# Designs tried in a protein design chat: VH-VL binders against o60147. Part 217

Target 1, 175 residues: o60147
Amino acid sequence: MLEKNKYLYIFRHIQTNQVLLSQGNVLKKTALFQLPYPLQKPVAPNGMRPAKLRKDHWVPLLKVEFPNESMFQSVFMQLLNYRKYRSVQPLTSDLLKLPIPVRRRKIMRQEVPNTIADLADILNKEKFPENSVRLQLSDKSDSEYADWPPSVQIDSEEIKLSRGFREKTTVDEAR

## First folded at step 9 (VH-VL)

Design yb2 (framework fv_tocilizumab)
Fold by ESMFold2-Fast, scan of step 9:
Structure yb2 (fold): chain C 175 residues (1-175), chain A 119 residues (1-119), chain B 107 residues (1-107)
Amino acid sequence: as target 1 above (175 residues)
Amino acid sequence: QVQLQESGPGLVRPSQTLSLTCTVSGYSISSGYYWSWVRQPPGRGLEWIGYIYHSGSTTYNPSLKSRVTMLRDTSKNQFSLRLSSVTAADTAVYYCARHEDWYSGFDYWGQGSLVTVSS
Amino acid sequence: DIQMTQSPSSLSASVGDRVTITCRASQSISSYLNWYQQKPGKAPKLLIYDASSLQSGVPSRFSGSGSGTDFTFTISSLQPEDIATYYCQQSWSTPYTFGQGTKVEIK
């Protein structure tokens, strides 16, 4: 049976720690519109996205399994809204004192803890059934960035996929 | 090439249900994208009605939510709009359109279907 | 809901003129702003997405700029085929909302 649209795949950039949300286990280039800062060559005057998606620069952060599409869609949209809201808020006076490159690096480093905290906040506000949401992390210590509701079950096994979230197939194993 | 085309009755009586279908060719509606309905009353601007995600989940404009239902028929590669309890204010050209991600622009549109609500 | 205010409501210009249309959001929408062209009796056509990115197949005379709440759409050298109504649209949050449109006519 094909499992469709029940999974949220979250990636992090290996150098900047910026986070991308994906509805599929492979990143699309349009996901780069989520980024407020360019990775290398911005294609927009505001620097909102890099020139090209380098798939080898993005690794799994966490995978969230929902019992149905409705719950997935609700949480996914709320996460996008949380991230957009954060990206456009006025910068604190402390951050404004820093040169632009240093400021951006500091902001980008916080995206992993911020995304995990946002996810937990959304799940705490929703009244989902106990153990209905399954969370699998690449680094289990990242779960400590938040307090999780009873609806969340954290997988004891970390993500071990060598090609992002792409699981081994018979074709991959034959190669 | 992707194409969208609206079809359905052009005349609906007040209090009845407006029903329109969008037929998609060149791409499977269950394979991706958000599939939306947008309307335009004569001489006025554009109003987004709602979308159905390629999985079947829906989001509706809060101003219309109590009256709107969107469904998909994956065997015919179609998605539909039903708007109940119509009034003269619902007279408009109705468009179907798609967008790749929740935050993307509408890259393909149907040609539009005029629906007039009158006795 | 996010209110989109577009100005002017209409304008008349000559072939070859630079035309500018502005769009203002009631709250910050970052760069999640799209521009559409609608010719009489036709469906809207996406011209600009992500505030400043040109849609594939669209002539380079069309451009967009801005971020946050204030956005501008420009036609660098107006052509006869550009007679249309232009709309901005925010994709920051649902419900998606459109500006009221700017009708562009040639003198």
Scores: ipSAE 0.000, ipTM 0.488, lowest interface PAE 15.5, mean pLDDT 81

Design yb20 (framework fv_tocilizumab)
Fold by ESMFold2-Fast, scan of step 9:
Structure yb20 (fold): chain C 175 residues (1-175), chain A 119 residues (1-119), chain B 107 residues (1-107)
Amino acid sequence: as target 1 above (175 residues)
Amino acid sequence: QVQLQESGPGLVRPSQTLSLTCTVSGYSISSGYYWSWVRQPPGRGLEWIGYIYHSGSTTYNPSLKSRVTMLRDTSKNQFSLRLSSVTAADTAVYYCARDHEWLGSYDYWGQGSLVTVSS
Amino acid sequence: DIQMTQSPSSLSASVGDRVTITCRASQSISSYLNWYQQKPGKAPKLLIYDASSLQSGVPSRFSGSGSGTDFTFTISSLQPEDIATYYCQQSWSTPYTFGQGTKVEIK
């Protein structure tokens, strides 16, 4: 069945506004390797380990539906490359002059607008069919970070889920 | 385990350029962290020279800024220090160290290389 | 630049004594303060990070406390192997700055 991997799930950290990309509606701990900065203070400074994945700290930012797996893979790969490119760019002198925690907070806050702008840039370059890509956002005002091509249809209904891309279950309530 | 090791001439003449290399093993310098040089004159305290971010961006101590250059060689997994126009005041043990970017703490240090500035 | 002042510059104590060193920043650095131990002829070793967090592998007799501008480092029961110079260091902003060091000697 060729129905796999047509959705890109984008998560936002509730405290830092850092962004994680996922092929599934549930984050895996390995997704934390996408982050340039740890989410919580490390227990020890020796070694860059992903922070413990706290699923309750990640909320939906947006969900992208593609008409097929090929388009999904192309866009997903390009977004990862844009994020890698941003992470290796030299820091500006203005940022380098800031205290470390202030600098980190400022960089992290830009991940939401940067990710949305990067997504729009990729979709504008790819020239997909009209209304073939559907975006559903948690906050529709976030769509204003970019100009969207005719291939994009923005869902009028916002994502209301507070626990990733799934409803709170009886199992979650018992935890 | 991550290891850092300094190398370079132990004697430099006044007015010349001090050049040191830090070789890193067990971790790629382009993958993360700030990579720093810290010096210590004999019998004195520690002085921060500067750091190079894993992307190549540098920040130097303002007191040394006009004389300091830090470079990385990702193919050899090394970063280097050049300090120009040296005087006797630059005689020190020079350490390279890994700065945990998030905390600004030095968790791994080289063993130190004594550089004497003398004619 | 943030100035770091340590006191005392040196102290002599007996094995088993409680040793306290203080470090003062010229401006608030929140909890971005580290403590290092340096034995003669060796590189500094990180003992405490983020003002109060014990580095992995470091004995529990070492501790740190404080926030803002005033910080303390304590050895609860001095051992012979603790004879060294101790340095505080702020990582709030560049240039990173160190205290002048406190030499701990046995009586």
Scores: ipSAE 0.006, ipTM 0.530, lowest interface PAE 10.8, mean pLDDT 82

Design yb3 (framework fv_tocilizumab)
Fold by ESMFold2-Fast, scan of step 9:
Structure yb3 (fold): chain C 175 residues (1-175), chain A 119 residues (1-119), chain B 107 residues (1-107)
Amino acid sequence: as target 1 above (175 residues)
Amino acid sequence: QVQLQESGPGLVRPSQTLSLTCTVSGYSISSGYYWSWVRQPPGRGLEWIGYIYHSGSTTYNPSLKSRVTMLRDTSKNQFSLRLSSVTAADTAVYYCARDEEWLRGFDYWGQGSLVTVSS
Amino acid sequence: DIQMTQSPSSLSASVGDRVTITCRASQSISSYLNWYQQKPGKAPKLLIYDASSLQSGVPSRFSGSGSGTDFTFTISSLQPEDIATYYCQQSWSTPYTFGQGTKVEIK
């Protein structure tokens, strides 16, 4: 079969620095279930419904391309497991000393460096072929949150998409 | 209509610097795309030399990196190649080309300029 | 560097024949493979990009397929104007690398 899904799209919130993972270039409302702390109060307090997705509040963080769907699925699932694992860990004593709103802001701000570090850790463990995984970042300095294995090639050019990861149909506008 | 045209000396002595210019018409080199140099020794295959991005950043083939410099002149809509310390092995037809990384290949090419390295 | 190997190095076929050229990458390049046609004394011309996408203005008899390490380029019905050398090229990582070329001739 032809490979269907080989891209992992990672978004960050413009104010909170929270991270969402997506298999497609457009965020779906269900992605909000990845967040331990809702961006706004639930629509139904006892209904566990996700907050309304405001796509304009989420910008590209990075895009990862894998050589095949199998490698993509493996890394994507492991990254989701890392996020789940982090969300259920006991808080450190230094965090517990902070008021709840301050504590949540600090935890949320760490999602970008944590996600990048987790991605690198997974890729280091998997021992993929040299230059087989391609990373493109919106801010290349974010790559400094981790040490990358030889399997990773980081694109020299940053993502310059104005609204999310929408892959625009490329028409030859040079003529 | 986008057109690329190479220009520069067709004969270079060993140890000297090969210098070529690509003049682009129909599109501003500072507005987009990667602008590349590719060479082809007589009777052989194609070898990518390097590119300059529309922002001015450059990437060179590691095999040639110590000898290669690429520059752009946005006022003339040109980009250039300098290859130092040339030898007979650098004798080739040199092409400039436009490319889009990741998705596309080289969609527009110059006609090619033969550079012979001999004494 | 990613090595690109083409086969055959040359072929001879009759007008109307189906012609297939193969290209193999030394590591997976997903679909980041392009095919070029080069006629004697001319610059290469892009025919296929992203392994299977036909460049605008290129006749539909040209097609590409494959992913990962193994790729094929096909001319469904060879025409006299198709006499040329064909090159594959990977755009997965720099340095960009080309296959050694396949010369297509008419019998």
Scores: ipSAE 0.000, ipTM 0.472, lowest interface PAE 18.0, mean pLDDT 81

Design yb4 (framework fv_tocilizumab)
Fold by ESMFold2-Fast, scan of step 9:
Structure yb4 (fold): chain C 175 residues (1-175), chain A 120 residues (1-120), chain B 107 residues (1-107)
Amino acid sequence: as target 1 above (175 residues)
Amino acid sequence: QVQLQESGPGLVRPSQTLSLTCTVSGYSISSGYYWSWVRQPPGRGLEWIGYIYHSGSTTYNPSLKSRVTMLRDTSKNQFSLRLSSVTAADTAVYYCARVGEWLSPYFDYWGQGSLVTVSS
Amino acid sequence: DIQMTQSPSSLSASVGDRVTITCRASQSISSYLNWYQQKPGKAPKLLIYDASSLQSGVPSRFSGSGSGTDFTFTISSLQPEDIATYYCQQSWSTPYTFGQGTKVEIK
């Protein structure tokens, strides 16, 4: 029997701080479609094509382990909805005063704190069992962007990346 | 199943404003996509006029921008085209169409088209 | 604006023939190229998107290829119902632009 999907990986771009969500430890090129701003020079909003996926330019931000696929799907879909919602909100007057390149840079820089805050907000609204959700952060200080519910256990274990989603990950290998 | 249907006067006099409405069923125009108008003069090719994003922001073809206005009526699930100061060159079949956002920017659903003749 | 040029402007072929239409962009548009079929008196219908992806419900005899500035649309075995005008369209940037169209007729 195949193991159910219960892991959420979030990656950040090393230069822009933009984030990508993935259902596994493998980033697919289609994940670039999540980006509000392409990594290459913009031509037009509706005609911009996502940049070629450079896996060496993306590092893990965090990994979330859910107790089951149902909880994973709920949280994953809500995160996508939060990102969609943010993309259609009016820009603040402060942002509108900035030149377009500066404005985009500032918006991209906020994706990490925004994503972490959104994740925590979703988990606080859900009434998951105590210590049922495991959160691993590449930089533990990033946990300070939000207040976490009792359902979340923050773990110091290293985030392991493998080429394939189904590749074996064990405690023995992590040592 | 998504359906689009154009409606409006088929005859407009020179210097007047051409007005068309597109009624959408099967999908909410405020939930996503760009909602577009494309025209085709008799015996000629297709010309993109512009679109309105599900948020209400608009982008128009620069060749028509000074004369074009697009609006949405979310309560009726409709979007409209106003083209001012028309001339015989504006005689065309006008199509409304749905176009995807930057991830899928293709016209996947079209209305049947409405012929608008500009004549005195 | 990005100009789209199709070749040929018209063609006449027999049922069962392989038909090829080309489309050239005035600048690189990556794979942001779509192909539409328009039958007389009807609205255009999407056949191919993203240069080579077949739209759901479209017969497999239709295919597309190409990248950058040069694109090809192929009907592997022309059928009577394929009599139509075919248009390429770039979605790399607004304003969106269409080729002038290729009229396909059966002998």
Scores: ipSAE 0.000, ipTM 0.468, lowest interface PAE 16.0, mean pLDDT 80

Design yb5 (framework fv_tocilizumab)
Fold by ESMFold2-Fast, scan of step 9:
Structure yb5 (fold): chain C 175 residues (1-175), chain A 119 residues (1-119), chain B 107 residues (1-107)
Amino acid sequence: as target 1 above (175 residues)
Amino acid sequence: QVQLQESGPGLVRPSQTLSLTCTVSGYSISSGYYWSWVRQPPGRGLEWIGYIYHSGSTTYNPSLKSRVTMLRDTSKNQFSLRLSSVTAADTAVYYCARHYEWLTPFDYWGQGSLVTVSS
Amino acid sequence: DIQMTQSPSSLSASVGDRVTITCRASQSISSYLNWYQQKPGKAPKLLIYDASSLQSGVPSRFSGSGSGTDFTFTISSLQPEDIATYYCQQSWSTPYTFGQGTKVEIK
């Protein structure tokens, strides 16, 4: 991961809109455990083939820079808890009326706005210092999914999009 | 309202590069959607060529991948198709079209531009 | 690549007739099949998406059904303006592929 551990990267799947959280600018295969719906067909136990991370299918959604590791860890853990909470909530009656494939597609599409809203909610609750958190998005219009606190500074430059992984560094490749 | 309009030369010589532009109005190409090219040879069916995602990322039909390049010009709200080393088999009406996500249909199409490959 | 086989290649029917076209995928595509209408000299027009969902503004006489590999498109009461070629298309996986088309004519 990053040496200072003060950066949060969020990736989205180009086809399903599913979201993965990462502590570095390189997506690791273990991030796939965050997904409620697997991207690949389940394999038989004798095959023992886990879901494959296809690097060309994932692009950066946003990057958050925190002033220190303590703030990063607090926000990262809270985002993971929000995702776990959403995964165990009862489905609404409107979703239950939809066929399973349509329902899953609709749920997956909502991961981007939900993750952005969750991030903003956490940052609003934490009361960080003014302009202490730097947010950079791949598509600045995605910032409109939430109202941001004074602690957040949104970068005017969008993230340069790449398929899956950004340029590698030895620290980003570390375990 | 969203409109797509193809433009470019209607006649291309064999071995040259076919170049077409799609001008989009009513929606910013960098704000969303997949932007595709689809072609139709005279009297034949439809063949998907490739798409450019609103971010600039591209995916091409494997049958054409070695000859296809798609680019976007966000300042002009356009995306383009370049098909190299053309032959008579590339004679077709070329359409630009959009779709929301990879699982979704083509909801808006341009009017189509006929490109004839002839000496 | 997913091959889409469309049947029949052409048909002739009378105004008011029920018209049925079928489309078969070489592998399961769940419900991710779309139907387009193309009139001579014009671009294709989306009629049905996600196998059975009617596009806004499209007449209710058009319908679709099916899942997996076998899909059906129906015009419940053929009108003169429905004379066109109809195409199915899978959106499950790239490269996106189309059926070969069904030409619908009035006899």
Scores: ipSAE 0.000, ipTM 0.458, lowest interface PAE 17.1, mean pLDDT 80

Design yb6 (framework fv_tocilizumab)
Fold by ESMFold2-Fast, scan of step 9:
Structure yb6 (fold): chain C 175 residues (1-175), chain A 118 residues (1-118), chain B 107 residues (1-107)
Amino acid sequence: as target 1 above (175 residues)
Amino acid sequence: QVQLQESGPGLVRPSQTLSLTCTVSGYSISSGYYWSWVRQPPGRGLEWIGYIYHSGSTTYNPSLKSRVTMLRDTSKNQFSLRLSSVTAADTAVYYCARLSEWFPYDYWGQGSLVTVSS
Amino acid sequence: DIQMTQSPSSLSASVGDRVTITCRASQSISSYLNWYQQKPGKAPKLLIYDASSLQSGVPSRFSGSGSGTDFTFTISSLQPEDIATYYCQQSWSTPYTFGQGTKVEIK
């Protein structure tokens, strides 16, 4: 039978540090709707945009393994809600004093710390069993953005993939 | 298909250590899941003893924690239970079982009766 | 520790009867409840997981419902092969705990 999804794949943009959440190890174009700032000019009226997804610009940030699909869905949904909440908050007076390009760069750079802190906050509130959630990071020091509950086990091995969570193929290595 | 089989002595003297091994086939114990021991005294209900996670970390029932040790041998695809300082109250059928923490016990061994008697 | 209370402790019913067993948790366990069947001399067999999901290969006459603290297990039309002891088990937190069991007998 087909495997049910129990993994959360989190990507970061190599230039902007913006974060995308994915239920699969390959990013879909629809994930771009998670972004508050477009990577390119809006092409549709009313600010709606089908932006071009450049998969080579997104690298793994972390992979989260849950014991079952119900826990995965709960955490994934809450994480998306945290991001939506942040996107509608008023800007602070300190941010409003900055020129728009500087302001946006500062906000985008905070997405990695914010996402990690949000994940830890959700996991602390859920009271999951000890060592039930496994984290694997591309940079282990990113785990220091939050205090983790006993339910979390951090893998000693870092993610070594440069093209998302997909392993290099023979074709990729021949290039 | 996944199969679990208990083995070990059926008689243990009071104050000695009860030792059982569970041999797993059809799945590598280091690849996933929680590998657990559950016991059942004759004519009574089920009591969870503990589990060993596929990484080697263990969690034991607090009522038994001071006497329980679980180990894994990944080369033989086995995990074991040691229960020290046994008394007549430890007489039970001991089952090894596979447990996903949110999922049920989906595979069980046939059970091994251990009698604590002089 | 989460205490699991089953009722009744035993029951006798006729073939074709609807049999209902209840299980109560001392605190909310959401849907993290499983039901097992155990026949004499055998290991327990999983029937229902996640409160209401039927295990593959298990007859459709078995069902589960409930969430939070109160759970129900039902056999819609009791068959002779269903004589067994039934256990609920919470998988919300360690230590995992079982109900005391319900013995189902045919009249």
Scores: ipSAE 0.000, ipTM 0.451, lowest interface PAE 19.4, mean pLDDT 80

Design yb7 (framework fv_tocilizumab)
Fold by ESMFold2-Fast, scan of step 9:
Structure yb7 (fold): chain C 175 residues (1-175), chain A 119 residues (1-119), chain B 107 residues (1-107)
Amino acid sequence: as target 1 above (175 residues)
Amino acid sequence: QVQLQESGPGLVRPSQTLSLTCTVSGYSISSGYYWSWVRQPPGRGLEWIGYIYHSGSTTYNPSLKSRVTMLRDTSKNQFSLRLSSVTAADTAVYYCARHGDWISYFDLWGQGSLVTVSS
Amino acid sequence: DIQMTQSPSSLSASVGDRVTITCRASQSISSYLNWYQQKPGKAPKLLIYDASSLQSGVPSRFSGSGSGTDFTFTISSLQPEDIATYYCQQSWSTPYTFGQGTKVEIK
């Protein structure tokens, strides 16, 4: 029961493929502030963040379990920093050549690969003990977006939860 | 409410295929959970064999993977175990069991079926 | 594969005694450890899941603790009906693995 704050829950938007990080298995409205806010309009177009939190539009992407809260906090804060860093980088010339709607879709579509790559990069730099971090994905093929360090144990079981990371209640089974 | 019951031959000859069926009542096997087989040689400990997820996807213990097949029959609400090329080392009580998603604890078990591999 | 080692392999205690069994994983499994009771001729029964959570319907004299690699299972006041073999099981990754079992007998 101690050390309950050792899980990182990562959600994906079903339409845009945008990603949200959460310390809990249920998204809070404040999570929307993680979405890119442009330092300049070409970096992250206005309207990239949803107007309201629609919980039914966010599904599990992956869950990370850390041995303790200290490791969790370190990785969580670094992921938030990586996301902020990406949101303020200048757009590449290749992206600038694309029509605005196509460019926006391409940027949003890359959030899943980018988040996974960032997570792996952080874990590779941290040198945690072997097999100390457990990673469980909704789609195991997403693990191929990165090379994982020895500290990571990828769960053979995919996430099969209905909405968010909550299990079905006993009332669902009892009719 | 939910019950699991093993059935199948209690005697199998060496080199043949061991076949067991688990009948589930009170819950549809296609609606959720991981449906597993676990065995226990007489006087020894427990060994997990594998599971079949409610979608039909399977995962087997690497030590047994080349010999194991699990199938489901949704019309009869059953899942089965086939273990090929058996030897005396496969003599055990075979249990079917259920576990959930994230924390894989076995909350429901069948009564167990003893399978003896002997000529 | 994750190896699970239990100690002791067997013990004898008197009614009312505090009984402690330990389980060690060959690698960190966080809190993904479950404890089962198996009486002769019966299927295993889940007592504790997620290291310390008591399964519904299980007497409060049973408890679990630990995280990472070292786990403890305790019976605070041994009763005659507690004669059984107890197994730990890791649920961190497949293949799921069990400890070798601890046989608990009454003197």
Scores: ipSAE 0.000, ipTM 0.473, lowest interface PAE 18.1, mean pLDDT 81

Design yb8 (framework fv_tocilizumab)
Fold by ESMFold2-Fast, scan of step 9:
Structure yb8 (fold): chain C 175 residues (1-175), chain A 119 residues (1-119), chain B 107 residues (1-107)
Amino acid sequence: as target 1 above (175 residues)
Amino acid sequence: QVQLQESGPGLVRPSQTLSLTCTVSGYSISSGYYWSWVRQPPGRGLEWIGYIYHSGSTTYNPSLKSRVTMLRDTSKNQFSLRLSSVTAADTAVYYCARESTWLEHFDYWGQGSLVTVSS
Amino acid sequence: DIQMTQSPSSLSASVGDRVTITCRASQSISSYLNWYQQKPGKAPKLLIYDASSLQSGVPSRFSGSGSGTDFTFTISSLQPEDIATYYCQQSWSTPYTFGQGTKVEIK
């Protein structure tokens, strides 16, 4: 019937390396609820103004094209579940040795390699047809965080952060 | 006490595959950490080859990626390195090492195994 | 790849001297830098991690400092057993890269 979304966009924070998942090329402020550590305080007055999503602080990490909506939805939901699972695991003894601010920085830093590894693990598990999934990265070296299954074709062309693409990564406010 | 020990042939012919195994004691390789290989040509510096995560996922140095394979054998608590199409430039002491996921350092190293590539 | 440059390549000092080694990264690596000691015929041994954290069991005369691209490793009072080659290593991104090493010897 109606054509549905088959693209997954993943963004990273330029300073913290935290990761946000998006079903489109426009990054909405509601995506900030994916983060266990708030990037910024709510803006006064009355504490009701939502935190800003800074367009210049988030850049594309990777884009995945799936053959159809069903495959996209399966992978997207599994990736969200992997992130949730990681957030509730007990901290290791190594992490507990670190002061809280340093610990948080290291956990946030690991979101990029963890997300890439999780994506690859899900794609290896699903066993999609050969060359059916297209992966495009902003930095090709990030593909080295994981072993990719035969279903994945990595584009030689990196994501270009064009003015148009950057300007479309905006805050959409419903309420 | 955690200990790592390399084993494998000391001599490999050019164009053949170099195979090394690291046996870990005192910790289960499937329970955590990144398990790495690092090499050092005689009289030269250290070069990281790659790692295998406790889940089995691997990452290799791009300079060696087309020739490197790492596998784990959880029943024997071992992980291995295979390096194909070797040349004299691959002559080195090969170390296995454990890398902390969170502290991002190599805290335990094997003794090293010298592999010479010659005919 | 991130290139790590160490200075000096070698140095000679007397017992009790303060020894300083410098490591420079080709791009910012925050505090993701480790220092290792390697004695002849032995595997490297971790001394300092996260630029300035002392590994458990390592003598307090060893210290590290720096962030971004410029890092320093110091032995406050050189002992005979400290004669070795020292390597810096970045863990900011794969491939992990090491400096070329600094050989420390006694005069």
Scores: ipSAE 0.000, ipTM 0.492, lowest interface PAE 14.8, mean pLDDT 81

